# Ledger of designs, part 35: VH-VL binders against o46895

Target 1, 223 residues: o46895
Amino acid sequence: MGSNKIKNLVQYEIQDFVSLNKMDTKSHDSLNLNVSKKSRYLLHRVLTNQLINNRSGNACTKTRSEVEGGGKKPWKQKGTGNARAGSSNSPLWKGGGVTFGPKPRTFSNKTNKKERLLALTTALYLKSNNTKVINLDNLDFTNLKTRDLVIKCSNLIENYKKDQKILFVAEPTASGLWRYVKNISNVDLIYTTGLDLKKILQAHHIIFTCKALNDVKEVFNEQ
Short names: E, the ipSAE of ESMFold2; O, the ipSAE of OpenDDE; V2, 0.75 times the mean of E and O plus 0.25 times the DockQ between their complexes.

## First folded at step 15 (VH-VL)

Design o4 (framework fv_pimurutamab; at its last look DockQ between E and O 0.03; V2 from the best seeds 0.00; counts 0 for: pae E 12.9 > 2, placed apart)
Fold by OpenDDE, look of step 15:
Structure o4 (fold): chain C 223 residues (1-223), chain A 124 residues (1-124), chain B 107 residues (1-107)
Amino acid sequence: as target 1 above (223 residues)
Amino acid sequence: EVQLVESGGGLVQPGGSLRLSCAASGFTFSDYYMHWVRQAPGKGLEWLGEIWSGGDTDYGNEFTSRFTISRDNAKNSLYLQMNSLRAEDTAVYYCARESFTLEDWGPYSAFDIWGQGTMVTVSS
Amino acid sequence: EIVLTQSPATLSLSPGERATLSCRASQSVSSYLAWYQQKPGQAPRLLIKDASNRATGIPARFSGSGSGTDFTLTISSLEPEDFAVYYCQQYDSWPYTFGGGTKVEIK
């Protein structure tokens, strides 16, 4: 593993999500991010492990012993003119078992916690220029429409395009946001309890809530 | 067109200071890591240092105390402040962009765009 | 720091000939190695990145190979415009470092 660099504070401008105005108090928030000197290797390894771990591994075929039936010999050993057969469940027969077929298995690859966190911080650093921080305190979720959310995103993000992926990172208590995000094809939502490296890397734009940013700070400070 | 243009070079006395500038155009400057490289007359290339998109810097060991790299993303400009200049600092100074894409899986890459260079001469 | 040693220092060849340039690192740089071409009075031009990937616009006659500590730049058939100085660079570890260069000159 390569050596790591501790990077300076990344500064984020906080915007009110309702008005999209800068908060009166030039309230900037910041995040300390560590970046690996071996970012390519680290990101690749952690991402691949994530993908491996996400495999279901549920493919299942039945062997001849697992296929129903086949207890009786199909025909007598001699005098039939047919080839010898012991069971109708033989892999040679239609409807028989499968030899060397897939069986359920667990795909798992252990990733070091520190490496995972370092990968996340590295990824967030790489996306820092495309990261916005919003305050949701004034947002009324009861009256919010999906269309309104899209408009807000389009105003929040410079040069917004419909095909660009937007990743919201929110605190777990911001559950109301999911109702509006789930119907937008290019917008995804993750919570601070489950930061997803893949989604962070795939995102063109990242939008943090203020509370989410604080949660992330706590996690990263424990490194 | 993607372009880097260095300026600020010239003649300076030993012990003097000089600030070089590099103006970037044709690309999103803030997204790229920028580097300074110099080349003494008739010699090879020497890496001086880098500045990350977020402003973090790293230097060659021999330059950390005398050279400072900075950037102004709003002005699409890269700077190299050189202090306590010596005769051996006489060189053409290049700014270079480090190639970076998401597909590269990280910030580490080669220098795909170079400026034309600016000549710095340190002489009494 | 990682020291890159290029060999030979000078390579004299004729147009149409194959050129093989070597770059050796004092320690492993994985595949984080680039090759540059520099002509007199010009800035370096990126040829190869990541040991073997041609940069955009670079002719197919240029190829890079190697990993770890030993790297090679090959010019399959030298063109008149290929006579220049070639540098290798590692970006595996800080500080980044360049080789001493190989001058490809006309025989």
Scores: ipSAE 0.021, ipTM 0.629, lowest interface PAE 4.6, mean pLDDT 87
Fold by ESMFold2, look of step 15:
Structure o4 (fold): chain C 223 residues (1-223), chain A 124 residues (1-124), chain B 107 residues (1-107)
Amino acid sequence: as target 1 above (223 residues)
Amino acid sequence: EVQLVESGGGLVQPGGSLRLSCAASGFTFSDYYMHWVRQAPGKGLEWLGEIWSGGDTDYGNEFTSRFTISRDNAKNSLYLQMNSLRAEDTAVYYCARESFTLEDWGPYSAFDIWGQGTMVTVSS
Amino acid sequence: EIVLTQSPATLSLSPGERATLSCRASQSVSSYLAWYQQKPGQAPRLLIKDASNRATGIPARFSGSGSGTDFTLTISSLEPEDFAVYYCQQYDSWPYTFGGGTKVEIK
């Protein structure tokens, strides 16, 4: 099979995070996102490889249904058979997400850069209806309280529920935001230098900063 | 209350086309991955394909060129367009809902709700 | 494609007896295996998912076990309504596949 992707333009309205109810929000920005025609297969495969590659240093351990295994097809099984030996949960195949025993140092199953980028852009497209872009330039971190951040999120996101996960995607220089996000159990932050497919997929809502959106345009433009 | 109802089956000549419908009720249809599965008379179950809650599709290898799955979330409806039908496509066709998950994206899962099926007979 | 082999093809038993149905996968499917019941003229009904988790509304007499390649559905004491065909299904890898079925019939 040939190309299994298409480009999609996704437009975002930019909102000022500080003054959501009091400011003009007419500015816009956009991303061109490559989207896999076989989205679920791609996302499952790349996420499984992420979990394998993160095993030696990741503190997060899933208690239910890991994304190991794969969405394999008859004409592509030769390309995926390698991952199965490393991903089996059977008694004969050790090395799952165990955090207490010795961890193998060299367990990995590679995916190419293009496949990982396609998974990220596919995931962002699928989340586009639940993605907002904000401007942080006027945010005063010295006066920001944790409850104010929760209120801002609830105003930004229609039908917000406190048990839903929110993921901020920020530029590496947005140091003030992390201090407040870390105090909120359902809110997480990633930087554009460390985009994380699992966190994107698990998020109910995604909030980009304007600067982060610009950063990822360069990364995704290489597709 | 929660149910799936297939329709559109019938007798079709070889080489013909047929469009099956599946009406969903009693749940938020747009939240679920949906599937088509068929069963030839006296035979087992065969997965045809899936459609993502957002509309992306994937098919079993032998069905990618002849069958098209679509959905209309406003009508709570799932569709299977079948073209170039052959005698071997004679089967009961079921729509099925993948088990509910709280994730927008979830791992593959089993099918917890099935329709009653609609019979397609391909014969001259 | 993962092939699921069910055995026996037919199991002839009386009400009150224990039924043990086997499903063997051609390669590991971890615990991503379901069991379905199908009565004549009816749609399949999900009994067990993830190898051992009973679906909503399924009586406790149905239990599933196994992992990797070998899976078992057990019906601890057959009721008259349990005489049906049973299918296993894997969802570890694409494409989703079903076993050939085990018919449980009254002796």
Scores: ipSAE 0.013, ipTM 0.500, lowest interface PAE 8.2, mean pLDDT 76
ESMFold2 (binder alone), look of step 15: mean pLDDT 90; pTM 0.931
ESMFold2, look of step 17: ipSAE 0.000; ipTM 0.459
ESMFold2 (binder alone), look of step 17: mean pLDDT 90; pTM 0.930
OpenDDE, look of step 17: ipSAE 0.012; ipTM 0.492

Design o5 (framework fv_pimurutamab; at its last look DockQ between E and O 0.03; V2 from the best seeds 0.00; counts 0 for: pae E 14.8 > 2, placed apart)
Fold by ESMFold2, look of step 15:
Structure o5 (fold): chain C 223 residues (1-223), chain A 124 residues (1-124), chain B 107 residues (1-107)
Amino acid sequence: as target 1 above (223 residues)
Amino acid sequence: EVQLVESGGGLVQPGGSLRLSCAASGFTFDDYYMHWVRQAPGKGLEWLGEIYSGGWTDYGNEFTSRFTISRDNAKNSLYLQMNSLRAEDTAVYYCARESFTLEDWGPYSAFDIWGQGTMVTVSS
Amino acid sequence: EIVLTQSPATLSLSPGERATLSCRASQSVSSYLAWYQQKPGQAPRLLIKDASNRATGIPARFSGSGSGTDFTLTISSLEPEDFAVYYCQQYDSWPYTFGGGTKVEIK
């Protein structure tokens, strides 16, 4: 029998959010990520369970058992209709995200905690080329405006397109971030205590804070 | 223009090897899962395997030992290495793009772009 | 592995006639079923995805229906360019599989 997962070391350059162009020495950090060899199957299974749990109103709790509406059946995007289906380069695909609701069987499943964690680490690995790590220690929130945050994000991301989704992953004690993020339609925020597979997969770009990266190292190293 | 162009087909003796190439243009190749499909003369289509945008592969059961799919995202290129070729491997080989991208990720989907195919003939 | 059985093997019809092509799966594939058109010497072309969604640029005379195990492609009024071989494909479960094809030819 072969291994069902592979550990991967992913390295990140830490960028100072105030000063994006460091001249002398750049800091680095890394994650060891377990990656499923059957990643598409795993991700579809766990996403289906997340959708069922969201219908029950317990999507934000990590202790709630998750239920899938069917067996191995994948969920699919239900976009604007038949007239635009079949184009992979259409604006619907870039900005629409994943829409759920296909024909699940009426039977329910549970996704175990180890499977959920493997899905999260797998998703983060698949997004690693579009993931940035920032240091917020030098950021003065006192006079920061929402548009300043948007400008900084656009400077962090090479070839940034205005309709791309950005996901911040922050430590639970990060004060001030939610105030700015909540008013930006293409930007979302999750905390390390509430990692959300759907939001990770829907994001075009992921931005960790340094403290959030350290939080997930502790969680993921326990595997 | 969105396009896939296969090359590298030809005549090979049984037991020989070939490497097929698929050149992609007109789209962000890195974002897409890619597939190889073959069609024996007068027969239907047969899925060989896929390669994820990040380089992971899944194969049909009978193709795991002799065929290897790889990609070079810097060159917008997909490859199929075929070893220990047999007469039943004689077919037109197509590369195909799945209409799913990881950045817009959804369930697996149909193949919306196909290359013209390259003919591989294995004959003693 | 999921077997797709297409019927009939050949349809002989005239332009303007209605064509009805069947694809039956050996087990449920939900709605994850596509239809392709292939003309001699050409690559397949996607017509319908997800059982009923026409691909970009496909004329309204092509329609797909069905779910689970039984699927149908309908061409409401055949045009001269519609005489070709048609394949169904499932993408519900690894490995992805194709049907054996239905040839639509001029009577």
Scores: ipSAE 0.000, ipTM 0.450, lowest interface PAE 14.8, mean pLDDT 75
Fold by OpenDDE, look of step 15:
Structure o5 (fold): chain C 223 residues (1-223), chain A 124 residues (1-124), chain B 107 residues (1-107)
Amino acid sequence: as target 1 above (223 residues)
Amino acid sequence: EVQLVESGGGLVQPGGSLRLSCAASGFTFDDYYMHWVRQAPGKGLEWLGEIYSGGWTDYGNEFTSRFTISRDNAKNSLYLQMNSLRAEDTAVYYCARESFTLEDWGPYSAFDIWGQGTMVTVSS
Amino acid sequence: EIVLTQSPATLSLSPGERATLSCRASQSVSSYLAWYQQKPGQAPRLLIKDASNRATGIPARFSGSGSGTDFTLTISSLEPEDFAVYYCQQYDSWPYTFGGGTKVEIK
């Protein structure tokens, strides 16, 4: 898959998140994104692996040997008129063990780092038209309300709808943003240390912080 | 010239098996998703399934158990293995290439190249 | 699966006339809809992809419009070679499906 990559330069408008309408607070930045010609296959593969890896695998049943009790034979071997039984923990009995039931297991599927990165860059490229970059330097988190954040999003995003998914991508140090984002049903937040392909693909709109964008650039340049 | 050429069609008895082939030329075969579509005489088009460039497949629900799509990128060839054939499977079978451009929404596109088709007749 | 209904089943027109073909989806397919032309004894030919984009080599008299569930193929002025069967196809979700086709015939 690595031989069929196309490099694309995507330009973003950077806006001050406090004063979105001020022309002097607007700037531009760019991101080089490698895109696979086999994007559908790659995205599917990486996404599937992500989903597989997210499985807990904690389902557990007890076998007859693991069920408590059952040491005493339920009845004598002959003369009772009942079927022969050796233990009350038999799978044939209520409360007995389960034969061939689920046991804890690990769901893991290895994905190459390069493939994962290519999938991410491809996904970001596909979402480029719906991606905004914001500067949070002037934002006071101490006085910010959740409703204010929603209003800012509505002003930032053209034709904003409450049912559309918005994904914030921030730097790990932007801890104050989480407090306000967590209460908004259609808004999610991820950090640059954990870019999530699924969330990127599900998002209608993506909002990067300037610092997050720089972090992503560094990661992508290492490809 | 970009071209797809189907082969392997013919007369088969009900319950029989048949393997169709599609030979691709004029383009980088392994870069494209390939599809099979059939058309019964006097009827419309019916999608059978697809195979990704990397070999992943998806089928119409009714064909999953009987039909298998495969490809050999080294031979620039697409295959359709048909088992347990029925009279209803009588049709012209087409192979088609799914177009792909990065300027469009890449993961999904229409069929821009078609083969001439190969006729499969299932009859006792 | 997504069902595509084409109307009318048959369209009788004369050369030079405008042809309007409809394709309705049972659910939204966004813009992932294509139109094909098929002449007797030939394979389908792609006309329009993504609801409104003409394929390479397709004359300007062919145009597609629509989004969601309602789509239209328009032939502004019918040429003699345009008399054929036209199919719509969705590729929004699996399984891919085709409409029943519209036959454009000479009046």
Scores: ipSAE 0.008, ipTM 0.509, lowest interface PAE 9.5, mean pLDDT 86
ESMFold2 (binder alone), look of step 15: mean pLDDT 90; pTM 0.930

Design o6 (framework fv_izeltabart; at its last look DockQ between E and O 0.01; V2 from the best seeds 0.00; counts 0 for: pae O 9.3 > 2, placed apart)
Fold by ESMFold2, look of step 15:
Structure o6 (fold): chain C 223 residues (1-223), chain A 125 residues (1-125), chain B 111 residues (1-111)
Amino acid sequence: as target 1 above (223 residues)
Amino acid sequence: EVQLVESGGGLVKPGGSLRLSCAASGFTFDEYYMHWVRQAPGKGLEWVGEIYTSSGWTDYNEKFKSRFTISLDNSKNTLYLQMGSLRAEDTAVYYCARESFTLEDWGPGYYFDYWGQGTTVTVSS
Amino acid sequence: DIVMTQSPDSLAVSLGERATISCKASQSVDSSGSSYMNWYQQKPGQPPKLLIYDASNRATGIPARFSGSGSGTDFTLTISSLEPEDFATYYCQQSSDWPYTFGQGTKLEIK
């Protein structure tokens, strides 16, 4: 996929969440985002896998551990031999298409990780015009109400409509923010330790904290 | 009701430039891939290129990439096609089209569900 | 580029009869269980109108006499009982890869 992607620098102006209308000097930060040339097909494939994996997680399907103490009854097994059905045979050539050996699980996981990361960076790039970066350091959570958070979001996002979905992306240490976000139906939160493609795609506006932006730089450097 | 209205077509001499506009209404403009498709007189349809309206990401048919630029103004819900170095073979009706797909609400597929009526570009001396 | 070839270029069919138009892609347009093949109708002086998407799905408001079939590289548009308003040019179009490409068109005429 290296020839099928383009690396893009996206610059963000960092805004103070409290003091959005002040004429203070503003700083900037940036992300290098790989973007798939076939973005819609990549996003469809990765999103479909995410939805399938969520449904599999509801079922009790887990890899069983090997039983260290055994459990077989030796006297009955002596009469039947020790051969196992279908588990020790190599794949057999059958003409036409032939497949030998299992795919290495570790290689599949690296491929899925690379593809997932490309989908995340592609999605973030496609949403980049509706993405903001904020500094939370001046926000006083002691006196904050849910209504005040909604008003601050509307001030941050020019031409905001209240039915548009907003996704906050925050560092794991910003757990206080969830307390307020959970009460707002059009606002959601993810942490940098659990970036979620579905939530990124569904959001109309994305708001990074400064610390979260720094965290994702490291995550995306794995590409 | 979704409406796409092209404008800016006309007569242009070879080597000239022209900017086409497509005014969009009846939908949330910054959620869609928008496209330009052209049709020469008596000929079939030819895809020119696309833009994702939220990011400005463009892709082009390589045939046109050096001479044509797709852009937008989200404050006016308007799509543009800037055409330069025009040639006689660029004579066509130019359509803007909306692709059904959105990232926010995973749509049914990848097809052009709405088209404008087109604007005619004639390149002749 | 994926080349889309329609057959025939022109077709004359009597009212009430069946019309069949084929479209062949130079490579597969399938991905993840979907065939990214669409069909459009175009009448003189009008923009194209979507008929069929993803090979076989009828667009909203399209009469049941229109159907699409096929996968991979070979696709067919069928009009089961031709009506006077079906006189038009028909285009197949792939959305599998860039550039999106159209067939050359099939002109359907009343015999």
Scores: ipSAE 0.378, ipTM 0.674, lowest interface PAE 3.1, mean pLDDT 78
Fold by OpenDDE, look of step 15:
Structure o6 (fold): chain C 223 residues (1-223), chain A 125 residues (1-125), chain B 111 residues (1-111)
Amino acid sequence: as target 1 above (223 residues)
Amino acid sequence: EVQLVESGGGLVKPGGSLRLSCAASGFTFDEYYMHWVRQAPGKGLEWVGEIYTSSGWTDYNEKFKSRFTISLDNSKNTLYLQMGSLRAEDTAVYYCARESFTLEDWGPGYYFDYWGQGTTVTVSS
Amino acid sequence: DIVMTQSPDSLAVSLGERATISCKASQSVDSSGSSYMNWYQQKPGQPPKLLIYDASNRATGIPARFSGSGSGTDFTLTISSLEPEDFATYYCQQSSDWPYTFGQGTKLEIK
């Protein structure tokens, strides 16, 4: 039974986020990623399920019976020359009920955990050429300005454009990073505890922290 | 402003005929039930009949069905009451009234929201 | 035909006092939770004026001192505090069935 999965080793260059141009601070790390041979199908399915699950389902219309009024028959059954009508709340009337209109419901579509993980690994693999890994150990969050973060990103990413989406993937303890990222319109931050396929796929560039990369390694190796 | 103005009242002999008019202004005869209601001197109100302005459909109090006819001229926005074989008991003030009907109100109102000033009919020998 | 009976035929009330007029229908004028009962005020030489529609709703421009209540066959018009302009004849009217019918009227007079 031919494995629909291909293991790929992706190597990342690790850069110090403070001294991006210092060669002496560069190290390398790697991530093993499982890739589906049916990547388009899998990604579509998992993404669709994610979108479905995010639907609120609160749309509500009133049926004929739920619309207030309309108790008296509008006219006699016979002899009026008009079409027969039972109620002014008929869907045929302005102000009447809605037939087969939306009612509140829950949208749920369960995705297999393994499929979800495979979709994530596949998505990360597809974005591997646009993925950077950074070390935050020397970063002082207390003196960092949002502008500085943008400058660092621009230096980190080749051919940086302000309109391109940048996705930071950080460890849950990197709470300081959120303060600076939240004010940048084209930059988003997710944590390793909640990897979002949609955000990964929408990102032009992905930036991992070293710790985040390690977290992801642990999760993927347990597969 | 919605206005209803009745006319055509007067003195008529028993057995005679009379045609009353109700000129409507401020609205068009479109999907309204228009009514005739009469009031004998010192007496209460009596429903005579109605017409649906869109179709010309009419309904009458059984008491008047054989003698009275309600009609309308949409081009003139005018309601009519043709009375025949008039009797002394038909002496009354005749009112035209509009029954409230708007689609915005979620259906017909089944009440008379506007009344004319009335026209007096006197049947006497 | 639905017969509408008002009580009393005449009522003498002082200014500032409460007036209550009753209307009884020979059969229920309710349908699907609505009461098709209306109240009109008529002054001498004038046409009737709509006061209350559907048993309890005040018509546009009608003062808050006027209120309607009731369901089925029994209905009440209440004037909480009488003003000089309120002395008139009041009629109840049903629109539940044809022919439309009116009560005999209640004359409200100054005591």
Scores: ipSAE 0.014, ipTM 0.462, lowest interface PAE 9.3, mean pLDDT 86
ESMFold2 (binder alone), look of step 15: mean pLDDT 90; pTM 0.927

